# Ledger of designs, part 18: VH-VL binders against Collagen alpha-1(XVI) chain (COL16A1)

Target 1, 182 residues: Collagen alpha-1(XVI) chain (COL16A1), of Homo sapiens (Human) (q07092r50to231)
Amino acid sequence: GFNLIHRLSLMKTSAIKKIRNPKGPLILRLGAAPVTQPTRRVFPRGLPEEFALVLTLLLKKHTHQKTWYLFQVTDANGYPQISLEVNSQERSLELRAQGQDGDFVSCIFPVPQLFDLRWHKLMLSVAGRVASVHVDCSSASSQPLGPRRPMRPVGHVFLGLDAEQGKPVSFDLQQVHIYCDP
Below, E stands for the ipSAE of ESMFold2; O stands for the ipSAE of OpenDDE; V2 stands for 0.75 times the mean of E and O plus 0.25 times the DockQ between their complexes.

## First folded at step 7 (VH-VL)

Design L31 (framework fv_levilimab; at its last look DockQ between E and O 0.77; V2 from the best seeds 0.00; counts 0 for: pae O 9.2 > 2)
Fold by ESMFold2, look of step 7:
Structure L31 (fold): chain C 182 residues (1-182), chain A 119 residues (1-119), chain B 111 residues (1-111)
Amino acid sequence: as target 1 above (182 residues)
Amino acid sequence: QVQLVQSGGGLVQPGGSLRLSCAASGFTFSNYWMSWVRQAPGKGLEWVSGIYSGGSTHYGDSVKGRFTISRDNAKNTVYLQLNSLRAEDTAMYYCARTYSLGRYPFDYWGQGTLVTVSS
Amino acid sequence: DIQLTQSPSSVSVSVGERVTIDCKSSQSVLYSSNNYLNWYQQKPGQAPQLLIYWASTRESGVPDRFSGSGSGTDFTLTISSLQAEDAAVYYCQQYYSTPLTFGQGTKLEIK
């Protein structure tokens, strides 16, 4: 698997506040600085066709007015290869990926439970022609996903990027991991 | 092959209303954010409004409360309802496509629809 | 709001020659090593068309005589070996933050 806390150098970024948590993992407060690294550094062999993205996160009340990318990988020209977008107004996640036929393929997952100002474990699984979102292992939804172009190790990886303004979005994070066999 | 075909427009008096339409083809309309950009005669370009695929809307300060953007994904069409029109709203109105507002270019534009507000 | 100022306001040059158009931003549009600055071409009676994005990346199908450069607040569009069809108004546009804003335009005429 890929530990993105290390691969995105979150511990080495002084602008990211680290909050000690006596009851569990360290809390990383994102939003003060961009979280981005070249894709070749994060995923040197690319991202496999099937994978799971797992986050333990806390969405804050001031983010409920934003549309933003929780996770995005761009191509060399800065267009998305794959992205997981938070639509705070609709309380949903949208997965988008470059499609085989040149347009994006996408699906939308209602996740109102993420917006209760509490810690959640979020899992996005992409396998075959299906994508699934699980929240806290007790809430799940699945959606069909059209055929995708393979993700190439070019461009940049982002966490917490405002879709409209291209600036960091604040949220708290304890875990972010990619597993290659969902 | 991407096409944005606009309709509507015309001459109206101050305080009047119009509805502009922009019909899309050649791409999966529901995957894209749509915007309206206007250009007063002989002047530069001004971003007016944008609408996300999920229906969330945004407006420039000069048109908030007077203009309403909407979309019908089944008809591949974006609309701009222009209310309480003023002389300064006289412009060519373009619809434009982007993947996301604020970070990506307008890669395709409609042909434009002229709105003239005068007595 | 981010204001973009282009210079010159107009220019007249001959076919085959080189032209340079500048765009000055009131605030930096550089973020995470990327410049959020586009260039558009607008011919008379037509809608604008995308030429350059990310300050220097040419859109697909745009001739290689068009190039963009610059960073932060100062940007340049260069047209080498000018063609008659390049007569148009050229706009820079920032897409760093909302509201999205455009330069006032530069009219390029072929003499």
Scores: ipSAE 0.149, ipTM 0.665, lowest interface PAE 5.7, mean pLDDT 87
Fold by OpenDDE, look of step 7:
Structure L31 (fold): chain C 182 residues (1-182), chain A 119 residues (1-119), chain B 111 residues (1-111)
Amino acid sequence: as target 1 above (182 residues)
Amino acid sequence: QVQLVQSGGGLVQPGGSLRLSCAASGFTFSNYWMSWVRQAPGKGLEWVSGIYSGGSTHYGDSVKGRFTISRDNAKNTVYLQLNSLRAEDTAMYYCARTYSLGRYPFDYWGQGTLVTVSS
Amino acid sequence: DIQLTQSPSSVSVSVGERVTIDCKSSQSVLYSSNNYLNWYQQKPGQAPQLLIYWASTRESGVPDRFSGSGSGTDFTLTISSLQAEDAAVYYCQQYYSTPLTFGQGTKLEIK
């Protein structure tokens, strides 16, 4: 798999506060600066057709940011290729990707448990025509996903990007990985 | 093909109300942000309101508290409720589609609906 | 709010000539290497149509004679060789932040 903490250069980003967790894991506090890297740097061989995105994160209270991208990959023109969108108002996640016909394919996952201001492990699995979300390995849901357009390798990867204002989103992170063959 | 077909509007007295509709087809409506943009006669374009795919709503300052944007994904329709109308609200109102609020352009527009506020 | 000011407000140009329209924003609309600036064309009696997005990317179907350039706060729409059908009002628009805002428009007439 890929450790996105390294590939997104989070440790080298001075604006990201590194907090020593008394419980052990290092905490990265995002929100002070945009977290983005060219896709070619994050995924030199592209994002796998089938993958699992795993995050250990703490979602904070967002009074002004109801919808934001936890994870997004754009194309060369800046349009999204694949997005994991957080709807704080509905307390849900939406996986959205470009469909083969040029429209979007998507599925929504209610995940109210992520919004309790505590740490959680979130896993998004995309395998074929099915997307699944696991929270803390105790709750899971699967949704059908339409056929996706193959992802182009040129673009940018974003973590914690506001979908409305285009600003960084504040949240804490301990882990972020991409695994192949979910 | 993508289509946005508008309806509603008309002549109304100051203080009155109108409801505009914009019916979408040719795309997965629920995945897109929809906006209303208006244009006073002989004037420029003004963004009025937007509703994100996730349901978040946004308004221009000139219409806050008076206008309400909503959407019915089952009907592939976005609405604009215009209350407490003023003469300065007289304009051609357009609905427009975008991929994401604040991130992408208005790539498709409705044909427009004329709202005239006059005593 | 981000204010956009276009120049000129109106211009009359002959067919075949080069036309440039400027748009200045009150603050930068650049974010993560992308300029959140669009150009729209509105012909008489019609709804606006997207012309350029991301400051320099032509929308599908837009002729090559149209191009956008600029970054940060200064942007330009260029028509390399004006055609009769290009008579319209052109608007720049920022989608960097809400409220979304438009320039006041530039009326392009054919001389």
Scores: ipSAE 0.007, ipTM 0.582, lowest interface PAE 9.2, mean pLDDT 89
ESMFold2 (binder alone), look of step 7: mean pLDDT 91; pTM 0.930

Design L32 (from L26 with heavy chain H102R; framework fv_levilimab; at its last look DockQ between E and O 0.86; V2 from the best seeds 0.00; counts 0 for: pae E 8.6 > 2)
Fold by ESMFold2, look of step 7:
Structure L32 (fold): chain C 182 residues (1-182), chain A 118 residues (1-118), chain B 111 residues (1-111)
Amino acid sequence: as target 1 above (182 residues)
Amino acid sequence: QVQLVQSGGGLVQPGGSLRLSCAASGFTFSNYWMSWVRQAPGKGLEWVSGIYSGGSTHYGDSVKGRFTISRDNAKNTVYLQLNSLRAEDTAMYYCARVGYPRWYFDSWGQGTLVTVSS
Amino acid sequence: DIQLTQSPSSVSVSVGERVTIDCKSSQSVLYSSNNYLNWYQQKPGQAPQLLIYWASTRESGVPDRFSGSGSGTDFTLTISSLQAEDAAVYYCQQYYSTPLTFGQGTKLEIK
């Protein structure tokens, strides 16, 4: 799959602290600067209709009151094509995407387990008319998702964007990948 | 097409309460954030409150603690409960649909007048 | 809170002329190449209508005589070749941070 740590140049971004753990994987501490790259650099041929987004992440206490985009792809005008929103007050994820009829399509996944200040593996799968969220190996939920417009490879990809303030959001990351064949 | 139909305005005394309603049609209401914006007679626009698709709420400083925004997705309706009303709350109140995902208002209701006087 | 200051407060010009309306923000509304600033038109007796978002992107259905420009703290709405129906009050609005704020408005009158 696509390693977004490389595609978003996270290792080459000096404002992102790299924390080495002798008994574990490298940790990237996000939040000090925007994480964004042109979509054509991240997804040169576009994001396919079916994909999986996998993150190993740790949400921090100070972000638990925020609504923010864990992952967002915009068009050239900054209008969102697809977003995965963290609603920290509701302890849920909302997937939103441009629909084929010109309205948004969306679904909401309760994920209270993400907010326990521990590391979690989060997987979002989009396949057919269904989106699924898996947290670790122990929980999963699926929701219907309406028909979507194809994602155009224009605009920008964001990781960790405050929905109200438009600022970077702090969290720790070990893995972020896109798999094109979920 | 997108339509926001408002109701519930009127005349109240200072300290009184009122509930405004905004019924939505022509779009998938549960997918959109909604907001209230007011305009005092002869004055400019002031943001009052917003509610996310997931139900989280936010308020302008002048109404915080007195007003409550809510939504009923089954009825495609957003509400604004106005409590402890003051003379300076006299305004035309507009409901608005928030353009996804940011706070710009791409569709507006017709407005409903709230008058606070003794 | 982010203060938006518009100038002029009022302007009266003839049909066919060009008008500029300025909006100055008390702090930058630029984030990752995007300016979180909108423009609205409010005709007499009507609700406001969105004209421009992201500082320079016209909303669908807005005539191309309306254009937005600027970045950071300084923004301009330009109306070229004015029409009689453009008589309105124009507002800028930031959505960089809550509370969301509007400029005080610029009243445009056609002579």
Scores: ipSAE 0.007, ipTM 0.580, lowest interface PAE 8.6, mean pLDDT 86
Fold by OpenDDE, look of step 7:
Structure L32 (fold): chain C 182 residues (1-182), chain A 118 residues (1-118), chain B 111 residues (1-111)
Amino acid sequence: as target 1 above (182 residues)
Amino acid sequence: QVQLVQSGGGLVQPGGSLRLSCAASGFTFSNYWMSWVRQAPGKGLEWVSGIYSGGSTHYGDSVKGRFTISRDNAKNTVYLQLNSLRAEDTAMYYCARVGYPRWYFDSWGQGTLVTVSS
Amino acid sequence: DIQLTQSPSSVSVSVGERVTIDCKSSQSVLYSSNNYLNWYQQKPGQAPQLLIYWASTRESGVPDRFSGSGSGTDFTLTISSLQAEDAAVYYCQQYYSTPLTFGQGTKLEIK
């Protein structure tokens, strides 16, 4: 798998506050600066067709935005190829990806448990025509996902991007990994 | 083919209400944000309201508290409830599909005329 | 609010000629190498149609003669060789922040 903390150079980003947690791993506080890197740098071999995105994160109370992208990959023109959208109002996640016909395929996952201002482990699994979300390795939901267009290798990867204004979103992070063949 | 067909509108007195509808076809409606944009006679375009795929809503300042955008994914329809209408609300109202993931409008309805006059 | 000012407000050009329309924003609409600026074409009696998004990406079906350029606060829509059917009002639009705003429009007429 890929450690996105390293590949996104989060540790080297001065604007990202590093907080020592006496009870656990280092906490990265995002939101002060955009978190983005070229896709070729983050995924030199491309994003696997089947993958699992694993995060340990704390979603903060958002008063200024309701919808934001926890994870997003764009193409060379900045057009999204795949996105994991957080809807704070509905307390849900939405996986979006470009479909084969140019339309978008998506899955929506109710995840109210993420919005209790506590740490959670979130796992998004994309395998074939099924996408699944696991929260804290206890609750899981699966949704059908339409066929996706193969991802172009040139573009950018984003974490914590506001869907409305394109600003960084504040949240805390301990872990972010991409695994192949979930 | 993406199609947006609008209905509703008409002539209404100041303080009155109208409900606009926009029926979508040719795409997975529930996956897309939708928006309303209006154009006063002989004037430019003004963004009115938007609704995310998940239902979050946004409004222009001039219509906040008076207009309500909603959607029925089962009917592939987006609505705009216009309350407390004013003369300055007179315009051609367009529904538009929002391109992923930001607020650009890649498909438009034919428009519905709203005239507010005593 | 972000104000968009287009120039010129109107222009008359002969078929085959090059046309440029400028759009200036009151603040930068650039974020992470992406410009949150779009261009629309509105022909008489019709709804607007998207021409360019992300400042320079041409919408599917839009002729190659249309192109968008610029970054930050200064943007330009270019029609390399004007056609008769290009007579319309053109609008720029920012989606960097709410409220979403449009330029005042540029009326393009054919000589």
Scores: ipSAE 0.017, ipTM 0.581, lowest interface PAE 7.0, mean pLDDT 90
ESMFold2 (binder alone), look of step 7: mean pLDDT 92; pTM 0.932

Design N31 (from N23 with light chain A50W D92Y; framework fv_nepuvibart; at its last look DockQ between E and O 0.36; V2 from the best seeds 0.00; counts 0 for: pae O 6.2 > 2)
Fold by OpenDDE, look of step 7:
Structure N31 (fold): chain C 182 residues (1-182), chain A 120 residues (1-120), chain B 107 residues (1-107)
Amino acid sequence: as target 1 above (182 residues)
Amino acid sequence: QVQLVESGGGLVKPGGSLRLSCAASGFTFSNYWMSWIRQAPGKGLEWVSYISSSGSYTYYADSVKGRFTISRDNAKSSLYLQMNSLRAEDTAVYYCARTYSLGRYPFDYWGQGTLVTVSS
Amino acid sequence: DIQMTQSPSSLSASVGDRVTITCQASQDISNYLNWYQQKPGKAPKLLIYWASNLQTGVPSRFSGSGSGTDFTFTISGLQPEDIATYYCQQYYNLPYTFGGGTKVEIK
């Protein structure tokens, strides 16, 4: 798989605070600067058709009233191709992607457990026509997903992007990986 | 194909109330944010209200705050606009429009609109 | 609120002419700008999104350019079916706001 901490150069970003966790891995505090890299750098061979996105994260209280993109890949013009959106008001995640017919395919996952101001392991799995979300490997939800348009290789990858103004969103991160997941 | 059909428009006196409906078809309604946009006769377009996919997140233009309420019934694939305390300046064709996400996507589909006339 | 200043308010051109409409935002809106076409008695139709992206099914004679505060909409080769009022719209921040519109007619 791909370690997005490295691919997004999070450790090399001075604006991202690195906090030593006495109980575990290093904590990266996002929100001070935009987290973005060209798609070619993050996914030189493109985003796999089937994949699993795994994050260990802590959502902050001040974001509980906002809609934002936890993960997003845009095209050359900045238009979203695939997004994992956090709807903090409704306490849900929404996977969205461009469909083959030019419309969008999406599915929604209620995940109220992410919003308790604690650390959680979040896994998004996209396999064929099914997307699934796992929280802490104890709660799972699966939804059908329509056929996706192949991802254009040129664009940018984002973590923690405000859905209105494109500003960085504050949250804490321990790990973020993408695995090829058939 | 995507279709949006507004209804509920008509003539109403100032201070009166009216409820608009928008029937959606051809797409998964519950996956999309929806908006109302109005156009006074011979005038331009004015955004009125915005609602999240599940309806828990709503926005209003200052001109309608406290008077209008946007809501939706995803089971019926329907969008609503409850308009209270109507004013003459609220006279307009009201359009429902689909959008993918707040602040990131355009209004890619519009209904044909329903006319609301507020007059004494 | 973000103000969108659109110009001209109206224009008349001949078939085949190049038509240009401009839209200026009161602040930087990045690429969060759409262009709509509204034919007489009809609802608006999305033509351009994200400043320069052509909506699916829209003829290639339509185009958009610009970023930040200044944007341009162009019809390369005006056709009779293009008679309409065109609007720019920002969706950078709420409340979303539209330009005043440009009525395009054929001589």
Scores: ipSAE 0.018, ipTM 0.646, lowest interface PAE 6.2, mean pLDDT 90
Fold by ESMFold2, look of step 7:
Structure N31 (fold): chain C 182 residues (1-182), chain A 120 residues (1-120), chain B 107 residues (1-107)
Amino acid sequence: as target 1 above (182 residues)
Amino acid sequence: QVQLVESGGGLVKPGGSLRLSCAASGFTFSNYWMSWIRQAPGKGLEWVSYISSSGSYTYYADSVKGRFTISRDNAKSSLYLQMNSLRAEDTAVYYCARTYSLGRYPFDYWGQGTLVTVSS
Amino acid sequence: DIQMTQSPSSLSASVGDRVTITCQASQDISNYLNWYQQKPGKAPKLLIYWASNLQTGVPSRFSGSGSGTDFTFTISGLQPEDIATYYCQQYYNLPYTFGGGTKVEIK
């Protein structure tokens, strides 16, 4: 897999606070600085068409009235090749990706459990024409997803970006990985 | 082929109203945030308003708050700007433009513009 | 609102010249800065985003640089078709704001 804590240089970014946690992994407090790197640095071979994105995260009360991108990869023109959007008002995730026909394909996952101010493990799985979201060991949702363009190693990868103002979004992380399902 | 076509501009007296439309084609309109931008004759560009892809979020420049209302009809692939209580300083070419989402995304396609003239 | 101060307001140069336009933001905007070209009677066209990234299809003679508050746009060899007004635009905070424009003419 791809360890995005390493690939996005989170440990090397001094503006990201690192918090010792005697009960578990180190906590990375995001929001003070943009989290972005060129896609070719993060995914030099591109992102596989089948993959899982896994995060262990804590959403904060401030973000409960915002729409923001938890994860996004852009193309050379700044358009998303793929994005996972948090809609805090509806308490849902929207996955969007560039479609074969030059427009976006999308699906929406209800995730009200993410908004309880507790730590959660979130998994997004994308496999062929279906995407699934799993929260902790206790819930899963699957949705059809239209045909997508292959992910290219161009553009930039982002974690935590306000959809309205383009500023870093504050939340806490312990884990962020990409796994492949050939 | 992405296309944005504004209409509804014209001459109107101060205090009057006008409704602009922007017809979108060649893309899935409901995937995009939309905006109105204006340019007074011989002047620079000014952002007027924006609306999220679902229509849930809107923003207005201070100069138009309370007078202008942005809206969209995703079933008709159309963006609207209802302009009330028009003033001479609202005279401009009005453009519609799209972006994937606000924040760090560029507005990659703009319409041709429609002229609004507010004059006695 | 973030003010964008663009200079010069106009310039005249010969074909083949290097042309430089600057843009200064009233606050740190990181690299969230676009450059647009507007020809008479036309809508603006995006040339550069994120301060330095060329939009697809834009000739390599156009370039941008800078971060924070000071940004530079360069045409490395001016061509007749580059006659236009050029605008910088920040998209760090709403409302998005534009510079005053730089009108570029051929001598």
Scores: ipSAE 0.132, ipTM 0.642, lowest interface PAE 5.1, mean pLDDT 87
ESMFold2 (binder alone), look of step 7: mean pLDDT 92; pTM 0.929

Design N32 (from N23 with heavy chain S54R; framework fv_nepuvibart; at its last look DockQ between E and O 0.23; V2 from the best seeds 0.00; counts 0 for: pae O 5.7 > 2)
Fold by ESMFold2, look of step 7:
Formats: C-alpha cells, sequence, structure tokens
Structure N32 (fold): chain C 182 residues (1-182), chain A 120 residues (1-120), chain B 107 residues (1-107)
C-alpha cells in the first residue's frame, strides 16, 4: 500500500494549508497549488491491474458546479491513462482508463451523498473487468469495466484538476491511499 | 478512423435560423468534449462553443451567447448547433472538433466544415 | 481574454528552408499552446500540443518550443506539401483563443 499524502509530497508543499484540530486528524486544504508528481516517483512500476484508491475528503460548495478530476494519471504525452472524474451536475463519479484498443473504457457511479458538505470516506476498487465504489458504510455500487491497457510508469499523477481549465481544485483531505490487493 | 462530418449550412437572411449537425464515427463519442469553431471567409479561427462529454456543461463565446445553443445526442453520436437571430458577422465555415476535455487537451480531430452565409 | 499575436502574417520560402513562426500570448500561459496546420480549402489539423509535443503521424520536421508568453514553431526543411496557414491556440484560460495565422508559401 501507498500513502499518497507522502508520495505526492503534500506535507512538503508549503502552499497546502495544514489544519490541526485538537480532537481530530490533520486536514490538508488543497487548491492553492497544483498537486502533481511524476508517475515514476508515485508508481514506479505503474498500478497493478487490481488496486483500491481510498480517500477521506470534504467537497466544498464552489466545486458543486464543476466537473474535475479527483485523481488522474497521464501518459508521456499528457493524455490520461486513468482518471476518476467528479461530475458535480450529475452527482456522480466517472472512471475512465485507456482501453486495450486505444479507446477509453469507462463506468459511472452515482454518489449524491458526497455533495452534502460533510466528510466522507470514498473507496474505488478496480479488479480485472469490474470497478466498484463505496461511500462510507452506507452505499456501494459495481460496474463492468472494459479491458484496460497496462498502466505504464510515465507521465504525471494529479490530485484535484479542473476539467474545464486544467487548474487546481479546492477540497479538503484527511487521507488518500492506494492498496494493491483489493 | 476518427471522422466528424458537419451539415446544415447554407444561405440565410439576417434574423433567420439554422441548425448545424456534426456526425461522429470511429470513436466513442460520449468520452469526448465537443466544440464548434468558426472561420469567417479569409479570416482566422474563432472558438464558438463547447459541450462536455455528457452534456452537463456548456460555454459560449460572448459574440453568440443568447443566440446559439449547443447540444449533443450521445446515442446518435451527434453534435448540434442551433443558430438563431443570425447576423452578417456570423457568416463563416463552422467546424466541429473533439477533445478529451477542454483544460489540458488539444482539438485533435476536426470536421471539414459547413458554410453558413448570412446575407440579404 | 488572452490575445495571441502571431508573426509573421505571411512568408515565402524555398523547398528545404528552415521556417520559423512565433506566437506571443498577452499573459503567461505556461505550455498550454497548440499549433494547427490548415491547408487551402481544408480543415485545421493538429500538429503540436503542449507547446512541444508532436501529434501522432506528424512528420518530425515540425517542432515547437517555448513557455510562458513566447512560443516558436519550426519546419526544419520546408516541403511542397507544407503550403498552408499555421495557427497557434492557447488553452490556458477561457475563452480559448487563436493567433491570427501565418500563411506559408513556396517561392
Amino acid sequence: as target 1 above (182 residues)
Amino acid sequence: QVQLVESGGGLVKPGGSLRLSCAASGFTFSNYWMSWIRQAPGKGLEWVSYISSRGSYTYYADSVKGRFTISRDNAKSSLYLQMNSLRAEDTAVYYCARTYSLGRYPFDYWGQGTLVTVSS
Amino acid sequence: DIQMTQSPSSLSASVGDRVTITCQASQDISNYLNWYQQKPGKAPKLLIYAASNLQTGVPSRFSGSGSGTDFTFTISGLQPEDIATYYCQQYDNLPYTFGGGTKVEIK
């Protein structure tokens, strides 16, 4: 498993505000600066075919009118290898990945509960040709995902990227991990 | 084998309306954002409008806002531009173009265009 | 709106010549700049994206460079089929805007 707070150097990025509550965990306030690192530093051998991405996050009101990439890995040409997109208008997540034939494969997960301005734990699990999303202990959904090209350790990893303008997106984060054996 | 084919252009009087279509083939249309870009005769390129991959988000250049409406039908792999209250300045070749999304990606495929002429 | 100033507006060169076109943005656009080729009577075709990345299938004689506000596009050995108008386009901020174009002709 990988702690992406470490691998994306979030604690070392001075523009990211760190908020400590006396009773609670550290909060990282994203959006002031790009969150990106070379894929080779984050995933030296790429992502395995099976993995889980886990986040504890708070979506802010101003993002409720935006479509943006919560998580994205690009290839050497800057095109996405895999993306998890928040579609705020539809209150959904869309997973897209490069397919075996060069076209993208995708699936969509309704997540209306993420848009209540409260903290949530989100898990995306990808195993073979199935992807699933869990939100807290209260909902889960699974969708077919077409055959994917193996992810190469090239390009960059991004956390919080506006799909219209390609700029950092504000949200609060307590946890972000990748597990290789979902 | 990506193809984009525009249609619906023609001659129209000022104040009139036209509906442009763009038929897409050779790719999964619903994975891509779409734009209309126009080129007045002998002039450069002007971006007109975009629509997100599932149609949830649209944007219009100020010169056409309130007069033009972009839409898409993903089941038919088709993009549309409804053009109302046409003026002489809208005379142009209209191209449809695709991108993965707008903020970091180029218009990597364009159609051949359809001519709209607005004159009395 | 970001203004894109492209120079020259036209040029003539011989086959085999090195051709350079410049594009200047009215504000810092990082490397979010594309170059398109438009042959007479045809639609634009993407050549270069992100200032310097060659699109698949584009001949290696085409190249781009620059960052910030100043960008260049180069044809290292002009060929007869390169007769076209070339456009830069920024995609750093909405609305996305194009340069005025550079018409390239053979002497």
Scores: ipSAE 0.492, ipTM 0.808, lowest interface PAE 3.1, mean pLDDT 89
Fold by OpenDDE, look of step 7:
Structure N32 (fold): chain C 182 residues (1-182), chain A 120 residues (1-120), chain B 107 residues (1-107)
Amino acid sequence: as target 1 above (182 residues)
Amino acid sequence: QVQLVESGGGLVKPGGSLRLSCAASGFTFSNYWMSWIRQAPGKGLEWVSYISSRGSYTYYADSVKGRFTISRDNAKSSLYLQMNSLRAEDTAVYYCARTYSLGRYPFDYWGQGTLVTVSS
Amino acid sequence: DIQMTQSPSSLSASVGDRVTITCQASQDISNYLNWYQQKPGKAPKLLIYAASNLQTGVPSRFSGSGSGTDFTFTISGLQPEDIATYYCQQYDNLPYTFGGGTKVEIK
């Protein structure tokens, strides 16, 4: 898999505060600067057709009124290819991807447990025509997903992006990984 | 499929008011910025107003600023344009159009428009 | 505001002809330019976005090129169903502005 902390150069970003966690791994406090890198640097061969996105994160209280992209990949023109959107009001996640016909295919996952101001491990699995979300390995939800357009390798990867103005969103992160075979 | 249906157009006197509506279906309305674009009879296209996905940000052309108000109800998948102090030059077909979030994407779907005629 | 100068305002060509429309921006808008087709009595339809990207479902005879200030829209092999007015539009900065349009007719 890919460690997106390194691929997105989070450790090299001075605006991202690094907090030592006496209970475990380093905490990265996002929100002070945009988190983005060219896709060619993050995924030189594009995002795998089947993958699992794994994050250990803590959502902040102030994000509970926002809709934002936890993870997004755009094309060379900035148009979204795949997005994991957080709907803080509905306390749900929406996976959206370009379909083969040019429209978006999507599925929604209720995840109220992410919004309790605690650390959680979130896993998004995309395999074939099924997408699944796991929270803390204790709850799982699977949804059908329409056929997706193959991911184009040129574009940008974003982490924590406001859905309206494209500004950084504040949240804490311990890990973020992409695995090729969910 | 994506559908946008405008309504509320009609004949109104100068200085009058009118409220346009746009009913959206076939997509997650709350994920898209929306715009109003108008076209005077036999003329070109003019951007009127823009609203963000959640309605937090609104933008207006100078020609309508202070007179028109764009709003949306995501629960109803509806876009609105409150037009006050209408002028003869506001006579046009008014289109609602969608674009993706962040405000820098094309208007990929348009309604068929509703005609507003301002005349004494 | 960014002015979009579109040329020509109208043209007439034969079926199968190559049609070229130009759009010039008053300042550098990168590739933030769209092309729309509006058939008589209908709403505009997006054909090209980001200067050169063909919208899904649009015939390949339509194309766009350019960056910065000068842009070109091309119909390779004009068809009867292409009778329409075509507009360029910049979305680099608000207010978004359109070209004056080009009315395309068939001889």
Scores: ipSAE 0.018, ipTM 0.648, lowest interface PAE 5.7, mean pLDDT 90
ESMFold2 (binder alone), look of step 7: mean pLDDT 92; pTM 0.931

